# Designs tried in a protein design chat: VHH binders against Phosphatidylinositol 4-kinase gamma 6 (PI4KG6). Part 27

Target 1, 302 residues: Phosphatidylinositol 4-kinase gamma 6 (PI4KG6), of Arabidopsis thaliana (Mouse-ear cress) (q8w4r8r158to459)
Amino acid sequence: GVEPIPVNGGLGGAYYFRDEKGQSVAIVKPTDEEPFAPNNPKGFVGKALGQPGLKPSVRVGETGFREVAAYLLDYDHFANVPPTALVKITHSVFNVNDGMDGNKSREKKKLVSSKIASFQKFVPHDFDASDHGTSSFPVASVHRIGILDIRILNTDRHGGNLLVKKLDDGGVGRFGQVELIPIDHGLCLPETLEDPYFEWIHWPQASIPFSEEELDYIQSLDPVKDCEMLRRELPMIREACLRVLVLCTVFLKEAAVFGLCLAEIGEMMTREFRAGEEEPSELEMLCIEAKRLTTEQDVLSP
Short names: E, the ipSAE of ESMFold2; O, the ipSAE of OpenDDE; V2, 0.75 times the mean of E and O plus 0.25 times the DockQ between their complexes.

## First folded at step 17 (VHH)

Design b3 (from a5 with V58R; framework vhh_gocatamig_d2; at its last look DockQ between E and O 0.81; V2 from the best seeds 0.59)
Fold by ESMFold2, look of step 17:
Structure b3 (fold): chain B 302 residues (1-302), chain A 121 residues (1-121)
Amino acid sequence: as target 1 above (302 residues)
Amino acid sequence: EVQLVESGGGLVQPGGSLTLSCAASGFEVSDNYLAWYRQAPGKKRELVAGIYSGGSTRYADSVKGRFTISRDNAKNSVYLQMNSLRAEDTAVYYCAAGYSWTSFYYGFDYWGQGTLVTVSS
């Protein structure tokens, strides 16, 4: 293949890896080049790996396994998350900042020749969802992505990380069909309940009731099995992340049985901001009250 | 400050057993990442065993099946049970700790002073 190309967008280090014909086949994001990480190539340094990052409950150096987790949780490719893995890659294109006195270029290149990174299949696309109105997107696509976003408490689902690919529709004056591809899951599975960001909450598709297929998919989800799988496949994952996954999956399953649509569920998970003060979400309030009742039950019951 | 104190090293015959301990202070063993490394004379320091935040473990191929890493959150300590010891296990053993899973790839932030294990007749 040809030389990898650094990506200009975003706050972290990312690289297009290309085939022999120069076409991108993967996007690679080294863990030590994340925002605030020591080898970030875009000037966003200042923290150590393992310290709180862009979101307080997602630590620096820990977005890569979250990218993989979102892919692994996307059973049957229901939300269409591109294939993703953690890999060890050696390449001189990867950025190295001066992290100590006595810079020896030869030894510096040797010391940082290998990185642990997320490796995601590149999906050719025409634009992202931030480039135009979203009301024409397929209802099922929005629902499937939203179901995943709820399960993983995605804190960063905006139009810029929904890729849009036009499908070949024959071209005879008809409405174009599109395929949505959700990317950039590095800020999912926070270590605590946090304010999610679900741009789709306000999209018309989110107010349409779930289909029978979607309800069947939700009913089939098993958060205990999810956690067992993630512990096995991503042994570095923190138990706090898994507790959030369980909570949000149970909530999704209960809300769907109750008949709530995607928008209603997302609203219950989202904090409101009023008069310059952020209020806990309805889901957070339920968790706070559940903790209070458990404490009272321990005192009052023999 | 963070301090890691190893103990339990000593002389042992081939086929014997030892338990190494690492007591941590200023660092929570629970929900973080710890490892045992070793360095034999003339060799590079190498990973022996690691324990992830959730309790999952990893081992070097040379010790798998013979060594077991474990931790005791109440005592804020991590252990290395070494069984079926061989002469090639002779080394200084170091406890290492970090707040990031990436320490297994980029190096740990905190290290103990080491405890010597000698396996000989």
Scores: ipSAE 0.695, ipTM 0.882, lowest interface PAE 1.2, mean pLDDT 88
Fold by OpenDDE, look of step 17:
Structure b3 (fold): chain B 302 residues (1-302), chain A 121 residues (1-121)
Amino acid sequence: as target 1 above (302 residues)
Amino acid sequence: EVQLVESGGGLVQPGGSLTLSCAASGFEVSDNYLAWYRQAPGKKRELVAGIYSGGSTRYADSVKGRFTISRDNAKNSVYLQMNSLRAEDTAVYYCAAGYSWTSFYYGFDYWGQGTLVTVSS
């Protein structure tokens, strides 16, 4: 078989798996090689699995099933998330750091290790959204991705996590049609409301009103069914994560009905810094108010 | 300090029932993956049942339909209801806890001292 190739970019362990022709077909991310995980190959170690990771609300070793969740929630590939699954893979390429096995000698015997990992289909692409102007991106593509990001409260939607594929060699001067592929959903579905990062908020496309098709899609979303599906497919998923999913989905649905655009919804979910202090987002404020009202009702109910 | 304390083991006749309890301290059982293991004399320790933080359960094929794992968040405890016990179920049963669902692959962070279950006529 073709030897997997370690990915040099990023903070966690990732490997390209290639076919017999030498083409990348999959990206594999072992759960114990995530940022701060014990077997991180890039030196970002120091935490145990289950401890708070890059985000306090996302635990070390739990980014993998979040990536799968994002795919599963992307019904009919609306946002164009590549197929993703959790797998057990046995290979010598995976990293094992010295000290987890106390006594064994310096000979880096490439120990064949079995690891749980996220497995995602590799999508050929030309560049990522950070390398090119965003003006050529289709409005529909941006909206579809944004809808997903809102639902799953993606805390790491930056240009590097949006792959761009050129569809037509646009002749000299024509902005060719591009396809957007959202990837790296490891920091979505946090256990608590957290400050998201939606890079698309600043794109002109995000300020364009939703199309009828997009509104119909949003209206068709059922967070209860989503939760049932995720519980079935990902039994490890935390109820706290599902609560966030429900909240964000309901918020999206209500906001859309109200006539808000993608950017406006994203902004309402984003925390603001005023005078050097972090303030709750509008969404958080709504939650606080809702809680207050519920508590008052309970007190008034005899 | 994290502690797991098993109880409920004892002698039971074939076909009988027994409930094991594991009291946890130092962490919330609702936030962790919990499992029951057993080790028979001369055999390797094996997974019996696991419960995810979300409440989903998994069982070894040998105990499926007979054993039930559950938890009580208020008591911060995990239980193993064992029905239709067989001689082959004789073992020391251990409660284990891990911070992540991956614990069953990579190992558990915390173990109890174990409780002996003997199934003998």
Scores: ipSAE 0.342, ipTM 0.739, lowest interface PAE 1.9, mean pLDDT 91
ESMFold2 (binder alone), look of step 17: mean pLDDT 89; pTM 0.907

Design b4 (from y2, 16 letters changed; framework vhh_8pnl_2; at its last look DockQ between E and O 0.68; V2 from the best seeds 0.00; counts 0 for: pae E 2.6 > 2)
Fold by ESMFold2, look of step 17:
Structure b4 (fold): chain B 302 residues (1-302), chain A 121 residues (1-121)
Amino acid sequence: as target 1 above (302 residues)
Amino acid sequence: QGQLVESGGGLVQPGGSLRLSCADAGFTVSDNYMAWYRQAPGKERELVAGIYSGGSTVYADFVKGRFTISRDNAKSTLYLQMNSLKPEDTAMYYCAAGYSWTSFYYGFDYWGQGTRVTVSA
């Protein structure tokens, strides 16, 4: 292989790792180079690992396991999340800041740093979804990505993190097909119900009813088994994240059985503004009422 | 953030047992991640066992099932049950706590002063 290249753009540290031919094979994001993290290479420092980050419900240093969680939850590669793992990796390209801590400043002469990072397969692509109109995207692709986004309460699903790869399967009648690849899942599974961001809510594909294949997939989801798997594979994951996963997966399953489409489900999960104030989502209101009823039943039950 | 105080160390013979305790002396430990480390003279401090926010545990390879980490949230106490002790287990044992799972890799913010374990026949 050849030396990694820092990724330009974004608020955190990220690196393309390349093979011997100079082709990118992975994107690597160290946990201590996230926005606000101590070794952020772009000047966005000021917090300790484990403190609330860009989103208060996602702590600094904890986007990496969320990237892996999104991949692990993507059974049968249904949404097409690229293979992702947490790794310990040592390389001199990784950033180390000259901090106020005297010990860290004394270590700035080290030419090699060891980091914990998310390591994701690089997917060659032609553009991202923000580059043109989205109405031509395959309905099934939008649905599959939306199903994942709902389960994980993705707070950051925008066109910039949907990669588009043109397909040339040969033959007439297949021109213009694309493959969508969802990336950048570091802001999923917040520790509380929060306002998601699902750009696909407004896409025409999201208003089309789920197919039978999609309904079968949704029906097969088991949030208890999801949590057991995540606790096993990502033992650092916080229980609050798992509670959000359970709530959103149960909601998805019930809403899909009731006949709601992707857009309707996403709308029920999204907060609204009225007169400049943010109101809880319909899902949040249902959870609040369920909590009140549970408290009343416990008090009134023998 | 807090004052971590270890106890339970001492001199034992090979094959013996000790239970180490780590208490939060007057502070609410706000960490979700805790660990036991050890350091023998002239050696680097090394992880013995860790416990994550959800209760999952991790052990160094040298433990080989001999030690058990546990946590009593009601008593704000972390434990290390050490069985089948060997002379190579002789070290200072430290309790550590942090807000982030990454503390296992980048270092914990809060440390106790340590308790000595000596295994001699």
Scores: ipSAE 0.440, ipTM 0.733, lowest interface PAE 2.6, mean pLDDT 85
Fold by OpenDDE, look of step 17:
Structure b4 (fold): chain B 302 residues (1-302), chain A 121 residues (1-121)
Amino acid sequence: as target 1 above (302 residues)
Amino acid sequence: QGQLVESGGGLVQPGGSLRLSCADAGFTVSDNYMAWYRQAPGKERELVAGIYSGGSTVYADFVKGRFTISRDNAKSTLYLQMNSLKPEDTAMYYCAAGYSWTSFYYGFDYWGQGTRVTVSA
């Protein structure tokens, strides 16, 4: 078989799997090689699986099933998330750091290690959204991705995890049509409301009103069914994560009905810094107020 | 750090029932992944049943609906209801707890001392 190739970029262990022709067909991310995980191959170690990771609300070793969740929630491939699954995979390429196996055996025996990992279909692309101007991106593509990001409270949507595929050689001077492919959803569905990072908030496309088709899609969303599906497909998922999903989905639905655009919704979810201090987002403030009102009702209702 | 403590083991006749308990006053059962393991003499430790943080359950093939893993969050206690016990179920039963779902694959963080279950006529 063709040997997998370690990915040099990023903070976690990732490997490209190639076919017989030498073409990349999949990217594999072992759960124990995540940032701060014990078997991280890039030196970013120091945490145990299950401890807070890059985000306090996302635990080490739990980015993999979050990536799968993003795919599963992307009904009909609406946002164009590549197929993603959790797999058990055995290969000698995977990293094992010294000290996890008490046996000091000096010989780095290429220990064939079996690991749990996320497996995602590799999508050929030309560049990522950080490399080129965003003005040429289709409004629909940005909206579809943004809708997903809002639902899953993606805390790490940046240009580097939006792949861009050129569909046509734009004639001389015309930006050709591009396809956007959202990847790296490992920091979505936090256990608590977290400050999201939506790079698309500042894109002109995000300020364009939702189309009727997009509004219909949002209206069709059912967070209860989403949760049921995720519980079935990903039994390890935490209920706290599902609560966030429900909250964000409901918020999206209400905001859309109210006539807000993608940028406005994203902004309401984003925390602000005032006078050097982080303040709750508008969404968080709404939650606080809702809690207050419910508590008052409970006190008043015998 | 609290220690997981198992209880409820004992001697029972074939076809009998036992309810095992695992408790730790310092451990939040509701937010963690937990499991029951068993080890028979001369055999390797094996998973009997597991419960995810969300309440989903997994069972070994040999359980065949005879055992039920559950938890009481208010009491911070894990249970294993064992029905239709067989002599082959004779083993030391261990409670395990972990912070990660990967504990089912890579190992749990905490273990009890075990409770002995003997099934004999």
Scores: ipSAE 0.789, ipTM 0.911, lowest interface PAE 0.5, mean pLDDT 92
ESMFold2 (binder alone), look of step 17: mean pLDDT 79; pTM 0.805

Design b5 (from a5 with Y105F; framework vhh_gocatamig_d2; at its last look DockQ between E and O 0.70; V2 from the best seeds 0.00; counts 0 for: grease 24.6 > 24.2, SAP .727 > .668)
Fold by ESMFold2, look of step 17:
Parts: sequence; structure tokens; C-alpha cells
Structure b5 (fold): chain B 302 residues (1-302), chain A 121 residues (1-121)
Amino acid sequence: as target 1 above (302 residues)
Amino acid sequence: EVQLVESGGGLVQPGGSLTLSCAASGFEVSDNYLAWYRQAPGKKRELVAGIYSGGSTVYADSVKGRFTISRDNAKNSVYLQMNSLRAEDTAVYYCAAGYSWTSFFYGFDYWGQGTLVTVSS
């Protein structure tokens, strides 16, 4: 194959790996090139691996296993997350920094630059959701991606990480049929309940009730089995991340049974700013009350 | 500052047992990553056992079934139970700690002074 090329977008190091014809086949993101990581190629350095990162509850060097977790949780490819794995790769394209002030590169002690990285299948696409209006996107695609985003408490679901691929059949409206591909899951599964970012909350598709197929999928989710699988496949994952997954999956399942649509669920998970200050989400308030009741029950039990 | 202090090393006969302890200060062992490494004379340091933040463990093939890593969050300590010791287990054993799972790949930043284990008749 041809030489990998650096990706210019984003805050971290990323590389397109290409086949013999020069076509991209994978996107590779080394863990030590994440924002704030020692070998970040874009000047966003200053922290050690394992320290709090761009989001306080997602540590530097830990977005790669989250990318894989999002893929593994996407049963039946329901949300259409591209195949993703953690890999060991040695390549000269990968960045190494010389540090005087801040986090120093560890390269002085290594024989050859090797990285542990997320390796995600490249999906050819025409644009991302930020480039066009969203009203023509398929309801089912928005719902399926939203279901995943809720389960993993995605803090970064914006139009730029929803790829759009035109299906060559003509369709109706402004666009023919399109396929949505969610990417960039590195800021999911925070270690604490945080304010998610669900751009789709305001999209008209999110206000449409879940279909029977979607309700069946939600009903089939088992957060205990999800955690068992993730512990097995990603043994480095932190238990705090798994607690967030369980909480959000249980909430999704109960909210769906109650008849809430995607937008209503997302709104309950989202904090608001009132009078210049941020307030806990309705989900956070439910968790606070549940903890209070458990504590009072334990005190009163002989 | 972070300090890791190993203890429990010594001279033992083949087939014997030892328990190594690693007491941490300035570093919380709960929900973090710790490991035991060893270095035999003339050899490179090698991973013996590791414990991930969630309690999952990993072992070198040469010690699997004979050694057990564990931790005690209340005592802020990590242990290596070594059973059925062999001459090949003779080495200086080091406790290592880090805040990142990637330490198992890129190397740990915090190390103890080491404790010598000698397995000899």
C-alpha cells in the first residue's frame, strides 16, 4: 500500500491508511496523539496519558477504547458505526514531539516508534451533516444513531461527525436516499454523568415516535450483558464508564416503555442554563433522589 | 510524590511460596493500573502480572496458574502471590503504577526499588 496521509481536521493526530490504488481504507488515531497527549502533532500538548483531557471525565489516551466500545455496542450494526479495533502499529508517519516545557515525548527511550491506536474502517462519503439541512435525513437513521448516543452518553454528537453518503437511486426531495454513518465516538462513556451533546435533539426526526422495530431493539438491550462483553473485550475500560452505560441504557429502556420520543429522552439527559448558571439534568436529579432514598433506607434498617 | 515500596522478597527453595507486597503512597491504587515486573540477571525487564482499573488481570504465560496478582484498596496495596516457585523465577521484582492503561504498552512512569527473589536449593 501507499504511504498513510495525516488528517488535517480535528485536534488530535489521525491518519488515512490507503490501499494499493491510493484509496483510503482506514482511519488510524494513535492514543499518544490525542488532544493534550505528549505526541499531539497540532500543538495541543501539556498533559500526561491518563490525566483529565478535553472533557474532564474522559482521560488523555482513553478515546481509542471508547471508539471500539461504541462499535462493539452497536449490535446488528443498528446505528451503522464503522468497524473499529485497537491495534499495535509501527510506522514512520506517526508523530513524535521534542519537549522542553510540558509533556515530553518518550521516544528517546524507544528503538522504533510504535503506537497503540484505534483503527476504524474508512467509509466513503459525500459530506457531513453540518454541510446541509438535516430535515431530509431518514427518520430511522436518526433514531438508530440517537439510541446509541443515549446509551453511551455521547458528549460530542454534532453534525461534523455524522457522515452522509448519497445512495444512487434518485429518491425524493432535495436529496435522494442517504446513508448516515456516525463517527468520532472518543468522547462517549464519560466517567461521570455529564452534559451530553446531541445535535439531533432539535431535528424534526427526533420528535417522531419510535417505530416497532426500534422499540424491539431497545427492549432487547441488556446493560449487564453489555458490561460483561466490554470487560471481556476492553479489559482496560474503567468501571465508572460502565456505570454510566448501565444508567443510560436503563433510562432509555424505561423512557421508551413510557412512550417518550428521542427528543424528549435527550432533553431529560441535557443540562440547562438558567439565570447564567448550569442546572442538573432531569436524569441527574433522578439519580440524586435515588441515592438519597437508598441512604435513608440503609440508616433506618436495623 | 508517588512512592511504591516492595517487600516480601527473599531466599526460597524450589516449590516454595512467597507473597510480595507493594505499598503505594501519593498514588491511589483503586481504579488505576498496576503491575509486577521482574528482571533476571542478564535479561530485560518483563511483565509478570498486571491489574487493570476494573480488576481484570493479565499474566505472563510462564507464571499463569502459579502467580496471582491482587489489590487491597483499603491498604492502598498490590500483592503478588507466588506459588510453586522455580529457579527461573529468580529475579528482582518491581512494582509499577500508572494512571493510563497505555502504560502496559508505552511503559509505566512509577516504579519501586525492587525486591530480590532467589529460588535456590
Scores: ipSAE 0.612, ipTM 0.844, lowest interface PAE 1.5, mean pLDDT 87
Fold by OpenDDE, look of step 17:
Structure b5 (fold): chain B 302 residues (1-302), chain A 121 residues (1-121)
Amino acid sequence: as target 1 above (302 residues)
Amino acid sequence: EVQLVESGGGLVQPGGSLTLSCAASGFEVSDNYLAWYRQAPGKKRELVAGIYSGGSTVYADSVKGRFTISRDNAKNSVYLQMNSLRAEDTAVYYCAAGYSWTSFFYGFDYWGQGTLVTVSS
């Protein structure tokens, strides 16, 4: 078989798997090679699996199943998330750092190691959204991705995580049609409400009202069924993550009915910095108020 | 300091039942991944049952339908209910705890001292 190629970008271990023609067909991310994980190949080590990672609300080794969750939640491929699964994979290309196996023997015997990893279909693309003007992005594509990001409280939606595929060789002067492919959902579904990062908030497309189709999609969302599905498919998922999913989904549904656009919803979920201090988001404030009211009712109920 | 203390082991006849207990300290069982392992004489240690933080469970094929793993958050304990015991179930049973779901694959962080279960007529 064709040897996998390590990905040089990013903080975690990732590998391109190629077919017999030499074309990339999959991206594999071992769970123990994540940022701060013990077998990180890029020197970003220092934490144990299960400890807080890049985000305090996302534990080391738990980005993989979050990527899968994002795919599973993308019903009918609405947001265009590539197929993603957890796999057990055995290969010599994977990184094992010195010290986990007490045997000091110098010969880096490329120990064939079995690892748990996320496996995602590689999607050919031309650019990422960071390198491309956003003005040509379809409103529908931005909205569909944004709807997903809101549901899963994606804390890392930046231009580098949006692949851009040119569909038409736009003749001289016509902005060709592009397809957007959202990837890298490893920092979604945090255990607690966290400050999300939605780069699309600043795009004009996000300020355009939802279409009827998009509103119908949002209305069709069922967070209870989502949780049941995720519990079944990803038994390792934490209930705290599911609570966040339910909260964010309900919030999205209510906001959409109220007539808010994608940008407005995203902004309500984003924390503000005033005078150098981080303030709770509007969503967080709503939660605090709701909790207060519930507690008062319990006290008043004999 | 994390501690796991197993109890409930003993001699039982084939077809009998036994409940093992593991009392945990230093962490909450509700937030961690827990498992029961067993090691028979001359054999390797093997996974018997596991429980995820969300309550989902996993079982070895050899014990599926006979054994049940559960936890009591209030007592900070994990249990293994063993029914329809067989001679082949004779082993030292160990409680294990881990911080990561990958513990089921890569290994657990903490281990008890074990409790002996002997199934003999």
Scores: ipSAE 0.642, ipTM 0.855, lowest interface PAE 0.8, mean pLDDT 92
ESMFold2 (binder alone), look of step 17: mean pLDDT 89; pTM 0.902

Design b6 (from a5 with S100A; framework vhh_gocatamig_d2; at its last look DockQ between E and O 0.80; V2 from the best seeds 0.00; counts 0 for: SAP .712 > .668)
Fold by OpenDDE, look of step 17:
Formats: sequence, structure tokens, C-alpha cells
Structure b6 (fold): chain B 302 residues (1-302), chain A 121 residues (1-121)
Amino acid sequence: as target 1 above (302 residues)
Amino acid sequence: EVQLVESGGGLVQPGGSLTLSCAASGFEVSDNYLAWYRQAPGKKRELVAGIYSGGSTVYADSVKGRFTISRDNAKNSVYLQMNSLRAEDTAVYYCAAGYAWTSFYYGFDYWGQGTLVTVSS
């Protein structure tokens, strides 16, 4: 077989798997090579699996199933998430860090190791959203991705995680049609409400009202069924993550009915910094108020 | 310090029932993956049942429908209810815990000392 190629970019271990023609067909991310994980190949070590990672609300070793969850939740490929699965894979290319025992220079026998990893279909693309202007992006594509990001409370939606594929050789001067492919959902579905990062909030497309089709899609969403599906497909998923999913989905549904656009919804979910201090988001404030009201009702009920 | 202490093992007749207990200290069972393993004489240690932090469970095919793994968060304990016991279930049963769900792939961080279950007529 063709030897996998380590990805030089990013903070975690990732590998391109290629076909016989030398074309990349998949990206593999071992769970124990995540940022801060023990077998991180890029020197970002220091935490154990299960400890808080890059985000306090996302544990080390748990980004893989979150990527899978994002794919599973993308019904009918609405947001165009590439197929993603959790796999056990055996290969010598994977990194194993020598435990602190200093002395034994033993020849790193390429130990063939079996690891749990996320496996995602590689999608050929021309560039990512950080490299080019966003003005040419279809409104529908931005909305579909944004809807998913809101549902899963994606804390890492930046331009580098949006692949762009040119569909038409736009003749001289016409911005050709592009396809957007959202990737890297490892920091979604946190255990608690977290400050999301939605780069699309600043795009003009996000301020365009939802289409009827998009509203229908949002209305059709069922967070209870989503949870049931995820429990079945990803038994390791935490209930806290599912609570966040339910909350964010319900919030999206209500906001859409109210007539808010994608940008407005995203902004309500984003924390504000005032006078150098982080303040709760509007969503968080709503939750606090709801809790207060519920507690008061319980006290008033004899 | 993390400790796992198994109890409830003993002699039981075929078709009988037994409940094993594992008392955990130093961590919360609700936040971690816990599992029961068993090792019969001359055999390799094998997974019997596991329970994820979310409460989902997994079973070996040989015990499916007969054994039930559960936890009590208040007691910080995990249990294995064993029904319809067979001679082939005779083994030392071990409680295991990991910091994450992936522990069963990479190895468990903590193990109990084990409790003997003997199924004999």
C-alpha cells in the first residue's frame, strides 16, 4: 500500500491516506495524538486522555467522535460535511512517544500500533475560506453550514476549516460557482456552553434572511431524535454534550421562527468582552433566567 | 489515590445469580468509563461488560442477555448482575476504570484486585 503522509499543519496528529495513484482519499486523526494527548507528534503533550483539552469543555481524546457526530447530524448532507467514521486502524506511521524513561536510545523500532481514529473522506479542494474573499460564497452554502455550527455549538469555525472547491472555470472576470466543504468539527458539542467561534458571522451572507427551504429544514429538526441517534451510534458521547445539542437546536428553532438571521443568532450565542472581562452571551443569560423562573415555580408549588 | 475494590464473588450453582460490586475511590464513576473483565484459568483476560460515562453499556456476546452492568453514583460504585450463570462463567472478575472512553482500546488506568466467581454444581 501507499504510505500515509503526516500532515504538517495543525496541532494534532493527522495523516493523509492515499490510493494507488497517489491521490489523497482520507484523513486519519488518532485520538491519542490530539492536541495535548500523550502521543501527539508535534510536541503538544502534557495532558492525559479525558482531561480538558484546547477547550475546557472538550476533553482530550474526544475530538474524534465529535467529528463523527457532526457528520451524523448533517442529515441528507445538508451542510456538505464529508463522510466521517470512528475506526480502529493499525499502522506503523502513527506516533508513539517514548515514556519519560530518558536512557534507552533503543532504535525506534517502528512499532505497529493499533489506534482509534477519526476517518474522514478527503475532498479535493482549491483553497480554504481564509485564502480568498468570501463575497463569492453562495448564501445557501453559508446558511447550511451556519445552521449546523449553531446546532452543534462549534467553537472553532474559522476560514481554515472551510474548504472551497471551484465548480466552474469562471471565464475571465466571472466569479465561478464554488462549493463549500465544512471540516474539522473536533471542538463542537462541548460539555457546557462555550464561547463559539463563528467566522461566518461577519460575512454578508449571514445577514441575509433564511430561505423558506432553510426554515423548513430548521423546523424539521428534532433534537430528541438527534440524541437518540447519537446515543446509538456513539455510545461514548456524554449526556452533557447532548444537553448542549438540545439547547442549541431549540434556540435555533425559536430564533428562526422569530425571524432572526444566521448572523443575529450567532451573535446571541457569542460572549462579549466588556472592559476586559468576558460576559455571558445572550443565550447564557436566557438560560440563567429560565433556571431562575423554574426554581421560583418550584418554591411556590406547595 | 485511585482505588477499585471488588466484592460479591463466591460459589454458585449453575443457573444461579450473583451480583458483583466495585467500590471506586479517587474519581467519580459517572465521569469515567468502567468495565468488568474476567480471567478464567488458562485463558486470557476478556471484557465482560462496560459502561460509558453517558450510561450506555456494552457486553461480550457470551454474557449478553444474562449480565447487566450498572452504576450508583451516590455510592460511587459499579455493579455486575449475573444471571443464569454457567460453568464457563467461572473466573476471577476484575473491575477496571479509565479516564476516557478510549481506555478500553489503549488500556485501563486502574484495576481492582479481582473477585473469584465459581460456578459449580
Scores: ipSAE 0.364, ipTM 0.742, lowest interface PAE 1.8, mean pLDDT 90
Fold by ESMFold2, look of step 17:
Structure b6 (fold): chain B 302 residues (1-302), chain A 121 residues (1-121)
Amino acid sequence: as target 1 above (302 residues)
Amino acid sequence: EVQLVESGGGLVQPGGSLTLSCAASGFEVSDNYLAWYRQAPGKKRELVAGIYSGGSTVYADSVKGRFTISRDNAKNSVYLQMNSLRAEDTAVYYCAAGYAWTSFYYGFDYWGQGTLVTVSS
């Protein structure tokens, strides 16, 4: 096809793949071009694949399957995650660095590189959520994205990875509806209960109670089935990631039954800084106490 | 220092069975990625079987149903059970290990010295 072009933003390697008319069709992110990965094209190198990365609990080279996991977990397209897959793809545009210790070889730049990469459908959009005020976004859209973010313990949900597409449904003069598209899920499903980042916690929509439709969706979630599906579809996924998914999904289901809104749930999952030191979240404290109690149960059992 | 030591190779008649072992030191086999590769004379090294961190396995089509990869976390070892051996299985077999799932595509970081398996009448 038409020559792909590199994406200028972000810390990792990313490429727009385009159709015959020059229109973007997909965003491709090679696993070995992630931040700190050996072939990162933006100077953020220094680690091997499989070592702790930008987030300590998300290893270098492992954001691509997380992108796919977020898509696969988005049942019924509830949060509107764009279709995503892992692919093996060969193209000369992909970056190959000349060596870890400054070895320079222009000859290596001429090789056609075969990479494992995430391949996500490009969604045309008007802006991202960081460009405008967010209080006018549809409540249901914020809730659906937040439900996904909670399940996957997203550590990176900010306005820059929420795409906004204006829609104009209805008659003359009516302000069109807005469609939100969540992207960039590479820092979800950490291997431990990390501090999430949910920008929507402070948005007015997050304080509105869940609708009956949303509560029904949450009640239908089954973390055991989620894990079975992910092991089948993403056999490389680490069990620690799945344990986080189970814990966060169970917490979401219990909190929703109790009547907590999206913001309250997010707050319970978020760490606090007190006296200049980061403290465990309320969720982490519950897990620590539960672990202590099961240890006591084991010792005291007949 | 990571070391992988293969054992169990030898001469076997067609239709026979053999178990290869790979003992790891300086590398925990649990929750990591391991594989068996083989190289016949004049051929490139090829994947025979792999085991992912969560226990999922992958096999070359030519060995499916005949070979089984497994690991024993307590002994820090990985095994290849080879049944119904054929002349075409003659090769040097190598144990490989890495911390990254992408090792199956970009190459493993750690390799054993290899153990020869010869299948002949």
Scores: ipSAE 0.624, ipTM 0.848, lowest interface PAE 1.5, mean pLDDT 87
ESMFold2 (binder alone), look of step 17: mean pLDDT 86; pTM 0.873

